# Designs tried in a protein design chat: VH-VL binders against Tricalbin-3 (TCB3). Part 9

Target 1, 208 residues: Tricalbin-3 (TCB3), of Saccharomyces cerevisiae (q03640r272to479)
Amino acid sequence: RVESTTWLNSFLSKFWVIYMPVLSQQVKDNVNPQLAGVAPGYGIDALAIDEFTLGSKAPTIKGIKSYTKTGKNTVEMDWSFAFTPSDVSDMTATEAREKINPKISLGVTLGKSFVSKTMPILVEDINVAGKMRIKVEFGKAFPNIKIVSLQLLEPPLIDFALKPIGGDTLGLDVMSFLPGLKSFVKNIINSNIGPMLFPPNHLDINVE
Short names: E, the ipSAE of ESMFold2; O, the ipSAE of OpenDDE; V2, 0.75 times the mean of E and O plus 0.25 times the DockQ between their complexes.

## First folded at step 1 (VH-VL)

Design u07 (framework fv_utomilumab)
Fold by ESMFold2-Fast, scan of step 1:
Structure u07 (fold): chain C 208 residues (1-208), chain A 119 residues (1-119), chain B 108 residues (1-108)
Amino acid sequence: as target 1 above (208 residues)
Amino acid sequence: EVQLVQSGAEVKKPGESLRISCKGSGYSFTSYWISWVRQMPGKGLEWMGKIDPSDSYTNYSPSFQGQVTISADKSISTAYLQWSSLKASDTAMYYCATYEGFDSGMDVWGQGTLVTVSS
Amino acid sequence: SYELTQPPSVSVSPGQTASITCSGDKLGDKYAHWYQQKPGQSPVLVIYQDSKRPSGIPERFSGSNSGNTATLTISGTQAMDEADYYCQAWDSNTDYVVFGGGTKLTVL
């Protein structure tokens, strides 16, 4: 079959692998100061993202329903996406060996610097879905991509589970505030995504 | 093998209702558009409309808006073209064609369904 | 509404190059696709995205698209190429598919 989205799938795969480390660091740099600001409100001494990677698997394209061709070198499309990263247990041995698995964790620190303990909280069961407007400007020859512009058409569905690990006594204390922490994390995501991706804002990625 | 199989020829009288079908196989049915195309005897190809089987989004040519209904049942990988009341001017060959997007061209076509409407 | 215009017929001798044109306002800013239809048969995609051939289409088929005109070119035309040829584009303003009127290619 002839495929109109082959170039797009190739771009997504390359973009995801190449740019994820950069995006991971940018997320930490922007979110950790906000998390630090609310830690005292939860009675904890520090709160930060310890690890952030969405793995090597790109989001799934669900459908393209709208197109606008503004010239031979520029197309605009509305795209439904879903991202539900798989656990290692759902992968074949070959897939698990070849892929970088998603891993997101928060560090919760209790106590003062000379007597402190940090407990990890894993972010798991991630489910992200939404509608995005993608504007692609092609470079020299099709399918060479020069610039990709991204804009969310509506607030995305974002859901996840917070799972503390380790420490019997410390784990029990942390569990009491998890519902509030989850709500706060969702609020941080919306506050950071809005100025970047909600209309009239958009994010330009220069691929050349 | 990617294939579209259409229902058989129909002979109808004016005022009768009709639904013809287009069954896809060998590909992910919900991942591709399906368009309906009319060809009157001895005439050219006319685009009627299209459907996205994943959510039943449709778009019709102005000449066919209100004249026909396009639908799809993804559980059986089948798209439909329906008339509530046929006219003699509906006599034509009807093709379905599937494609990935506006830039791919329509690479797979059904064999056509001949519809004859006469009193 | 957006319209594509083709000559109703083109005649060539065997082995000669056939050129079939398709004209539309700023067609070069759109992708042109071409279909071959033989009597009693379904259309077959022979060129997509102005100039690309689907798998199985002979290399003697080629295409171009600039300004207001797209052209389907068949080099070394054979008797088996005798058919109706249709151009097609997509109108982004309406999200409509548009076909040309068709060209009957006769091989003398």
Scores: ipSAE 0.013, ipTM 0.479, lowest interface PAE 7.5, mean pLDDT 78

Design u10 (framework fv_utomilumab)
Fold by ESMFold2-Fast, scan of step 1:
Structure u10 (fold): chain C 208 residues (1-208), chain A 122 residues (1-122), chain B 108 residues (1-108)
Amino acid sequence: as target 1 above (208 residues)
Amino acid sequence: EVQLVQSGAEVKKPGESLRISCKGSGYSFTTYWISWVRQMPGKGLEWMGKIYPGDSDTNYSPSFQGQVTISADKSISTAYLQWSSLKASDTAMYYCARHSEDYFWGSYFDYWGQGTLVTVSS
Amino acid sequence: SYELTQPPSVSVSPGQTASITCSGDKLGDKYAHWYQQKPGQSPVLVIYQDSKRPSGIPERFSGSNSGNTATLTISGTQAMDEADYYCQSADSSGTHVVFGGGTKLTVL
């Protein structure tokens, strides 16, 4: 049991570090065209993700329900998880010092080529929670992992704060448009994650 | 010394019930799978099913599902194979065998019982 | 259902090398194990996990497993090696044990 938990945590930590640069680029590629389409509705000239990383801190597992009778070459678990990547209370001093926390910013631009001004909006206080089904198929011998399958059992809770920097310099009514932008961002997340992880869909990760 | 000791030979008539046993000693009985294997006279080995005595989890070959019952009593380190109604076609040598590993594919049998001969005739 | 196929018989002269094959779909992706059974006796494990020997099994017994075929090799075959040999693995689900049909080794 203890050995099963240890290797699984090790795998997730390695996967998270490797996948983050890929996730960053995928988010920018999929989201920036959608944000560009929304910009005129707010009376601004451009809107785009400038920086996107969720840091090196993987999701925190809050509870595990194991299925002991699904066969002896597979392990099936339901994980309750929370993802609070800016929370350093459970990190070592070394991890916190390395600034591995998330960095997400949006650029809001007013003006044209030679007289444009850009205001950053930081995405902070990220809080994601949900339940995920994980199936691990073993090869010839434990811990030889063959396939890891991931599926969300329900749409996850997603919350965050938008923090504009220097909004007054652009003359925007920042407080009036932030709730609309926040809702739009949540909708984009659900539309991108749904086809990948929401039932009946699942993500298969081939480890071998 | 790891040992599996099976009950003695049985001579029965069709329609009779029977339970044969396999007693493990010299190891942690509740942490190893035990399989039952049939060998009809002059024929090869046929896997019937297995039991994990720690939680009585069972798994049967499709050919034997519903035809026999595998059970275990962990208080006396004994596994059982039972028929509610014997047929002449049940005449065979029956072996119990201990699995080496329960978490990966293709567990092997490191220890075997001596076998129980069951003869069913009228 | 998953099947393992063995030749029904193999004959070899004393001192020669005997080779017994076991064929199954993608068997090399699984472990193959081998048992020796002499008349009136219980099977005895001679090779496990493709190529490993249990304590007490002579070095002349060896095994391999790749592609669709596992092979039990007995070098310098002796009269005492005359027996039925069974290969064993698991089905595609990993849940059920599967035996080959057995090979009668004759040493003449």
Scores: ipSAE 0.008, ipTM 0.451, lowest interface PAE 11.1, mean pLDDT 78

Design u11 (framework fv_utomilumab)
Fold by ESMFold2-Fast, scan of step 1:
Structure u11 (fold): chain C 208 residues (1-208), chain A 118 residues (1-118), chain B 108 residues (1-108)
Amino acid sequence: as target 1 above (208 residues)
Amino acid sequence: EVQLVQSGAEVKKPGESLRISCKGSGYSFTSYWISWVRQMPGKGLEWMGKIDPSDSYTNYSPSFQGQVTISADKSISTAYLQWSSLKASDTAMYYCARWEGYDLFDYWGQGTLVTVSS
Amino acid sequence: SYELTQPPSVSVSPGQTASITCSGDKLGNKYAHWYQQKPGQSPVLVIYQDSKRPSGIPERFSGSNSGNTATLTISGTQAMDEADYYCQAWDSSTEYVVFGGGTKLTVL
C-alpha cells in the first residue's frame, strides 16, 4: 500500500550517504586483489583502485510498477533505473562544489621499488541502467520500514570509459591494453553483483 | 467465493442526497482496498477513489475530490459512495471493485445505475 | 496528469488475430492490466501484470508491454470476444489509477 514515492526517495537519499563509505571500502577490499593478479598479464607491475566514490547524490526513483502482492503491509515495486553518477545538471553550483562528486580512478604502476612510477586512469562517462525489484515490508504502522529487499530482474547495462592521464608516451603504452582492462573490469562487476542481486538471489536490508 | 454485491438502481432529482453501497463477502474485508469506478452512459471507465476499510483512510481522484464521499463500515463489510447534492451529470453506472495487489481490480460488483433527472 | 490512449475501435474477421494497443509515457515501466466489458455487464480482468492470464481466461489472450506501448493480443478471434477492452495502469507520480479510453472490438 504505497500512496507516494516521496518516502522512498527520502529513504534512498539517506541510505546512499550512509552506505557509500562502506561500499568504497568493500570494493577496494574485494577488487584490488583481483586487479593485482592480472597486472603481470598486461606487462605492468601493479594495478589498484586509488579512489572509489559514486558521490553524495542518490539516484532518483521515477518509473515504478507498484503492487501489494502479500497484503497491505508489504509492497513490491519494479523500478527501471538509470544512473549517471557524474550528472550534476540538477544541482546548484554551490551544491555541486560542496557535495562529494563521483570519482573512480585506477593506479597503474610501472617499475619496481626504487624506480617505480604510478599513472592514474580515470573511470568516466559512467552509465548504469537496469530493472530492480524492491520489496518493502512495513512494521507496526505505515510508513515505518522494517525490511527492504533488492533484486535485479536482469543483468544491468554497465558502461564507462577508461581515460589515462599523463604524457603522450605514457598514455600510448597504457592505451594498448585498455579494451582488455575494460572487459575485465566489467567481468569483476558482474561476478560480484550476480551472487547478491541476480535472480534467485536478493539483498535484504534491515532498517529497524 | 469472493463477491461484491451493490445496492439497487436509483432514480433521483437534482439537489437530492444519495448513498449507495457495496458489500463484500467471502474474504477478509479489511485486508483489501475498495475502489469506486464511474461509467457514464456510452463512455469509458473513470476511477473515483478508494478506501481502506480497516481505518477508513480514503484517496480520491482530483476530478472527484469534494464531489463525493467514500466511507466504509467494517462491522458489516460494506463500503459506501455518497453525494450530498446530486447533479444531472452524476447519471452513470457506478461500480465497486476490490483492489488486489499489483494495482489491479480482481473482483467487481454488478454495478449500481444512478439516474438523475428532473 | 498521466493518460493512456487506445484506438476507439478495432475490427477483425473471425479467426484472425486482433491487436489492441495502449500508449502512455514510459508505460513499459508500469504494469498494464486489461479488462473486457460486454454490454450490460461488469468489467472482467483478462490480462494482468502485462502478460499474465487469470484462471478461466482462454490461452488465445496474451499481452506485452514495452517502451510506451502495451498490447493485448487475441489470436483466433471468436464472435464471443466482441466487447469493449480497457487498459489500466497505476501512476506513481499522481498516486492514481488510470484507465485507457477503451477499444470496441468488432468481429465482422
Scores: ipSAE 0.000, ipTM 0.438, lowest interface PAE 13.5, mean pLDDT 77

## First folded at step 2 (VH-VL)

Design i06a (from i06 with heavy chain S56R S101Y; framework fv_iratumumab; at its last look DockQ between E and O 0.02; V2 from the best seeds 0.00; counts 0 for: pae E 10.2 > 2, off the site)
Fold by ESMFold2, look of step 2:
Structure i06a (fold): chain C 208 residues (1-208), chain A 117 residues (1-117), chain B 107 residues (1-107)
Amino acid sequence: as target 1 above (208 residues)
Amino acid sequence: QVQLQQWGAGLLKPSETLSLTCAVYGGSFSSYYWSWIRQPPGKGLEWIGDIYYSGRTNYNPSLKSRVTISVDTSKNQFSLKLNSVTAADTAVYYCAREGYYDAFDIWGQGSLVTVSS
Amino acid sequence: DIQMTQSPTSLSASVGDRVTITCRASQGISSWLTWYQQKPEKAPKSLIYAASSLQSGVPSRFSGSGSGTDFTLTISSLQPEDFATYYCQQYDTYPLTFGQGTRLEIK
């Protein structure tokens, strides 16, 4: 059975305003220590997330498949979702004008012969799509929720553009290191979400 | 546009600690190194040190034993402490942004610090 | 440390003159050199970065040239507002270092 997504997207849009700043800070707090002291290679001495906000446009749930009854105390749903925080094609003119834009800036520290300066590289045109399994386990009395389990059914499609601010003007070969940096960033994303969400792993939230 | 405003005590006695703060307005604090530079009255410029917003520092070796630069990212501010000052530390102190491909593209208004003789 | 030596230390000129100031680094610094203008009781102002690139809002009469160790700032037709002290500064290698300055005065 495929459910309507209208009420979930309305709820998610409201919830996103509250949660987006928290998630943004959690990404910086959890990922930057992993980047500390790691040299990506290709002339890059260090990498850090300098600014991270996902913007006011929430992810969109594109479809829900609900399994009518899979167990006495459980309900399972599969959500297909997309996250395109820069895209305004599905917004009214007023919504587009009032939108808080995403901003993700990476600090890329170059080699010591260039005076250990950090060049900002913007992450733009974010496009994420995937499928998430949601399992709700109920407690002793319905509808008392005990555990919510989250799992990605497959690795999500993740794409973005890297835009250096002025990086190739002074003889830096920016085009040479961007593919390596993009691959490194994708590997960091997968290494963080895989242990939590890729099968057989899942994230359990105990709400009792 | 981006502006730097600095403040701190302007008159010190020998052996005291110089302390200055610089706040960044109208632009990004992240992704830049932030510097302190000083200029004794009627003299040339001397770079003191810089700090990346995440805390990485570089100091002029001539001052390294006495200088500490720190950052408060929640306030978009960075600060200078210079210990054990003498009359030779009398100068106008500037905070500045290190640009991506230039040196110091934006400067604070300057703070005159006088150490009594 | 990389020593930056400016020449001349002081220069007198008239409005309309072509003025040239040189800066020499004690070691090669590629093109990582900035020129500043400073007027009395004001912060320095960046004029030229990366040896030859004109900073935004700076008049086209200012130009820079050079690479390696020898650098030149040129003002093609001196204006009354150009009387100031000029500094070069390298940013190839820590510590960042400045030239001693060139004071440009009205003749």
Scores: ipSAE 0.007, ipTM 0.499, lowest interface PAE 10.2, mean pLDDT 82
Fold by OpenDDE, look of step 2:
Parts: C-alpha cells; structure tokens; sequence
Structure i06a (fold): chain C 208 residues (1-208), chain A 117 residues (1-117), chain B 107 residues (1-107)
C-alpha cells in the first residue's frame, strides 16, 4: 500500500524543533575536538564551529517504501528525504515568516604566529538529499514504539556555500581558499556520519 | 495503470553511444527511482543504474565510467546513455520502476541493442 | 558488491513436483529480496517481494522464505506454465544485484 507522507512530515516537523538544540550541542561537542590541532591548509591554521543550528524547518520525506517483515514487533522502511532549510517554496507566508533560519558559523584562523587572526565564515545554502532505512521496533503494547533505528542506504548528497563575513584578511585572498575549505568540511562531515549511519552501523534512538 | 514505453536505436557500431529513452504513462513520476537493466542474449540480468525524479543517480561501478542516466520531469521521461559500446554491450535493455514493495514492479517492453561492426 | 548465488543453476522437474530454489547473499540483506520469473522474450515478473510476500495475482503455490543471507523460493506443485527462468535480486545495498538465474525445464 502506498501511504501519504503528509502525516509523517507533520510529525517530523514537531520533533525537529524539539530535537534541534540537542543536536546542535552534540555537533559542537563532537566535532570541535576533532578539529582541534588540525590545519586545513592554504594558510588556515585552525578551524572551529562557533555556532550551529539547522533552523526550524525539518527535512522533508519525499517517499516511503514499506516492507512486511517477519515478526509482529518490527517494521522496516526506506525513506527518501531532502533537507533545504532555506527553501520556503513549500511554506505558507505565515510559516515562512515564522521560520528560524539555519545558522552555522565557522571560526577560521588565518596565518600563524602572533599575526594570526580568526574570522567567521558562514555556511549557507545547505542542500542535503538521501535515502535512509528506518527500522521501528515496537514494545509489547502496540503501537508503542521502543526503538527507532536509522541507517543510510547511500552517501547523502551534501552541498553548501561558504561566505566570509568581513574582517581583516591580512592580505590573504580568502576566496581562493574556500574551495579547499569546503572540501575539508565535507570530509569532516562524512567522516562523522559514516561511522554512525553507514552499514553495518546504525543509530538507535530509544523512544521508550 | 502505470506503463513504461521505451525507444531508441537498436543497431550500433563499436565506439558509438547507446541512447535509450523511457516514458512513464498512467502514473506518478515523482517519488520513485527509475532503473535501467540489461540482459545479454542467453544470459542473466545486470543492473545498470537508476535515477530519482530529483536527478540523484546511482550507477553500477562496472559501467559507471561510460553510463549517464538523465531525467526530464516535464515529460515524465528518463534516458540512458552508454558511451564507447562494444560487442559486450549487446543486450536487451529494460527500463523499470523501483516500487514501494518490490524492487522492480513495472517494466518496459525491452529494447534489443546490437553492437556489430 | 553483494553477490547473489542461486542453486541450482538448472533443474528438470515434472508437473506436480515440489520445486525448491535457493539464493544466498554474500552478506546480510535482511528481507530485501525479490524473486522474479522470466519467460522467453518477456520482461521479468515479480513473484515474491520482501523475501516472503506474495505479489498480487501470483498463485499461492509460490512461496518465499528466509532472511539475512539464505533465501528459498518454493513451488509446491509445479504447473506447465511454471517452466521458466527464476532470478533472485537484492535491493539492500547499491549496486543492485541479481542471482545468475535458475532455469526450470521439463523433465
């Protein structure tokens, strides 16, 4: 049976707002230690995440593939999703006005020695798409959910833009370094997402 | 009911580019992956690649360097291009929909492509 | 890539026989397996999806079982129209892969 994604997207939207603060803190706590002491190159001495929020707009489920599984306590589904937090084309005027925009700020330290300076770089135009396998384990009292397991079926497509915010560049052409920085950031993202969500690994969320 | 209709050149010379198109009728084009599968004469099935309506593609690594799958959502069509064909690419080519319940629930009629000098 | 290995590659049977075809995956694929029937000059037809779910319109003499790495297609009582080639296919992980096929012939 083909099911509508409307109810799921509605639920996801509510959940997203609640979960975002937790996610933001977790990202900082886990990624910044990894960035510590690592120089991306091209005159960049250090990188850190200063601010991280993906905003109030949740990812959109574009399609659901459901399967009948053995046993009565488990359901598996494949979800196709898209995440475009800055896109308002699918929102009402009121929703668009009340939307909290994503804000991701990177602290980039340019140069070395006593003349090094840190400048903020914003991550903008975030665009993510992918497919996930969702496994739901029910408790003894159906329809109570016990565990939700998430796994990526393939590497997601991740795109974004980097935008420097003013500051003294110390004569460096910051724009010329952005492609390299972008690649570095993508690598960091993949290196963290991979072990967490790529097979055979999965992320288990205890809902009970 | 949903039907797939495919067309394209059936006879090629070595080094030419295979080009096939599949059109979807009677159903939604969005929210599905669409695949190309081929079958050499007397042999088994080989998955070539697929494309989502958004343009996301997945390719069989064995063919990735030569394969391009594209989509035209305005026409509810998706296409296959295979460069530098050889005799080994002689096969019946199928377009198919990846359904919500089974892997390939709807198939095109198939297109025989013969590569001969 | 996940390799799908069918057994046997070919078999001969008579009408009324019980026939069993096996498919083994090189790694765990949960229940993400479909069985296809293909007749000459025709596209494959889905018989069983999700390892054990019977496709609409398919006779009840067909059944599928298994999970993880070992799967089985069973025809309880073979009918004349069942002589064909059968394929298993995994859709757990890209690239999607098929078994080599099992040709079921008249004895």
Amino acid sequence: as target 1 above (208 residues)
Amino acid sequence: QVQLQQWGAGLLKPSETLSLTCAVYGGSFSSYYWSWIRQPPGKGLEWIGDIYYSGRTNYNPSLKSRVTISVDTSKNQFSLKLNSVTAADTAVYYCAREGYYDAFDIWGQGSLVTVSS
Amino acid sequence: DIQMTQSPTSLSASVGDRVTITCRASQGISSWLTWYQQKPEKAPKSLIYAASSLQSGVPSRFSGSGSGTDFTLTISSLQPEDFATYYCQQYDTYPLTFGQGTRLEIK
Scores: ipSAE 0.012, ipTM 0.521, lowest interface PAE 9.2, mean pLDDT 87
ESMFold2 (binder alone), look of step 2: mean pLDDT 92; pTM 0.942

Design s01a (from s01 with heavy chain S101W W103Y, light chain A51Y; framework fv_sutimlimab; at its last look DockQ between E and O 0.04; V2 from the best seeds 0.00; counts 0 for: pae E 16.7 > 2, off the site)
Fold by OpenDDE, look of step 2:
Structure s01a (fold): chain C 208 residues (1-208), chain A 118 residues (1-118), chain B 109 residues (1-109)
Amino acid sequence: as target 1 above (208 residues)
Amino acid sequence: EVQLVESGGGLVKPGGSLRLSCAASGFTFSSYAMSWVRQAPGKGLEWVATISSGGSYTYYLDSVKGRFTISRDNSKNTLYLQMNSLRAEDTALYYCARDYWEYAFDYWGQGTLVTVSS
Amino acid sequence: QIVLTQSPATLSLSPGERATMSCTASQSVSSSYLHWYQQKPGKAPKLWIYYASSLQSGVPSRFSGSGSGTDYTLTISSLQPEDFATYYCQQYGSSPPYTFGQGTKLEIK
């Protein structure tokens, strides 16, 4: 059964504004240590996340498929979601004007001989879509929710653009390694999301 | 009832241009990604292009990149496909299709025929 | 890109018989991204099976879909006259192009 998503999207929007700063910090704290010892190749000596915020626009739930109760106190449903911060078609003029855009910058260190330079690369045109299974566990006092479990049904579709904003490239062709860097970044994202949300793993949120 | 009605097809010479339209009704057009899928006479289905609900993102079949442009006007509930530098191999019935997360291409128009011939 | 190969290209059967056709992907595809379409001559395709195994509204229960990874199957338990058509599998997955199989034509023997 497909249910209306209007109320859910409203709730998610409010929640997103509160949660985004926390997520931003967590991403930097967890991902940068992983990148510290990794050379992506293509003349890149190091990669780091400098700035990370996904902005104020929340993902949009496009649809909900609900299932019958799978257990005594559990309900299962599938959500389809999309995250397109640049899409303002579903926003009022005021909302569009006031929204905070994503800001993601990568610090790319290029090496040539014994000299290294760090240049910023911006992540733009973010487009994410996916399907997620939501399991809700009710407490003893129904309909009180105790735990919400999140799981990706499949790897999400992630697309973005990389935009260098200048700097000394030490004679390296930045444009030539961007496709490879993009793939590398995607792999990093998947490697971090996988243990958290890919089957058989799941993220449990205690809301009690 | 969901309806998709394609128009704009016809006969054109190689190197020519054509603009297809798809009029949508019966649903909130701006909430759905839309796609063009074509079928050469007597052949199978081939995805051509997709545009996001808001129009911010577009995707193309490699062979049409640089020649075709998918666009939409949500205020008019209309999907477009601008086809330039047409080739004989572009000859096909062009379908407008609605994208949906659960059903993929869940609704199709009846198609509009594009014939590229000298 | 993911290539979908359907087999057989043509399947000739009589009403009442069981029909089985396959769709093989060049790489693993999530069942959530694998769909089947039915197309009759002179008509637009119709979504028939989605999520590899879920029947679209209006599709008779004699149809079924199964599979995972690289191998998917569409089965018709007992063919009816109206079932003779071309069936296409399609992947609507992680990235474009969103490819179709070449189709299996189910024709009356």
Scores: ipSAE 0.006, ipTM 0.532, lowest interface PAE 10.6, mean pLDDT 87
Fold by ESMFold2, look of step 2:
Structure s01a (fold): chain C 208 residues (1-208), chain A 118 residues (1-118), chain B 109 residues (1-109)
Amino acid sequence: as target 1 above (208 residues)
Amino acid sequence: EVQLVESGGGLVKPGGSLRLSCAASGFTFSSYAMSWVRQAPGKGLEWVATISSGGSYTYYLDSVKGRFTISRDNSKNTLYLQMNSLRAEDTALYYCARDYWEYAFDYWGQGTLVTVSS
Amino acid sequence: QIVLTQSPATLSLSPGERATMSCTASQSVSSSYLHWYQQKPGKAPKLWIYYASSLQSGVPSRFSGSGSGTDYTLTISSLQPEDFATYYCQQYGSSPPYTFGQGTKLEIK
């Protein structure tokens, strides 16, 4: 059974504008401590997030499939979603002009032995897609909602580009470490969301 | 309303020093990278330096490396440019610019004039 | 180093005429990182066209930008008195991160 996503995308767009700065800061606060004291390899001695904003364009729900369950008081839905903050093809000219783009800058430290250089690498062209399972448990008096459970059905598809800044003026061949850095960034993303959302893990939100 | 107000320009002899300031208001200063761009009298625009939103990363025009230092104080919403060992070729109007979006300078101050002359 | 060369250096035209100016890069640059600014005497530059062809908010529709690779163009279809100014192209890249062209001065004939 496939359902309309119009109302949910409208809500998500409004929610995102209000809370995107808070969510962006939470990513920095959670991830930078994990990066401290870790040498990513690939010639990189240290990595930190310097700038992080996800932009004003919200993720889009592409489709919803609802299921009934044999257990009482439970509804299950599967959501297909995409996050393409640089794509303006579904926006009016006014919306595109007023859009705040994502800005993500990574500080990469090289040559720590006796010459240490830190250079920025921008994360651009972000594309994320995935499938999420939403379970709603009702309370004793239907239709009161008690718990909403969230789970990713599989690791999400994550694409992005890395753009080094000032590499030529630093005298470094920055292209030599980009593939390794991209893999490391993907691993960091998965290691943060996996314990929360990858099967059999799930996130419960108590509404009562 | 976004506002950027530069100050600290003036007349200085070659080899001297000046410190420029840029007071920012109307936006969350700590979320934006900031730049200095200069314009010599009757000439075009020249990028000078950029600092990341947290202050951890700085970039400089080759001719000013080692002489100029860009910095920021996010608690005071202020961008700085310390200019040492000034040369006649550094004579210009210095603009403070925000470079958050599109890798462009979307807001500019009015500029502060630096004149290096014997 | 990427060098942006603007042509002509000065463009002398009358109101109502069509203006065309070019920006040529010494190496291919992404149109997503090529921008144009308008500057009037005694005033700060204003971002005018971003991503080579997108008009900044408040820019009249008589302005247009185009180009790719090394060759970029700014066009004004029918000049108004307020359009007489100096126009700069600018690129964002890896060395140096930001480079401006030398400018095209559009002046009244």
Scores: ipSAE 0.000, ipTM 0.446, lowest interface PAE 16.7, mean pLDDT 81
ESMFold2 (binder alone), look of step 2: mean pLDDT 92; pTM 0.942

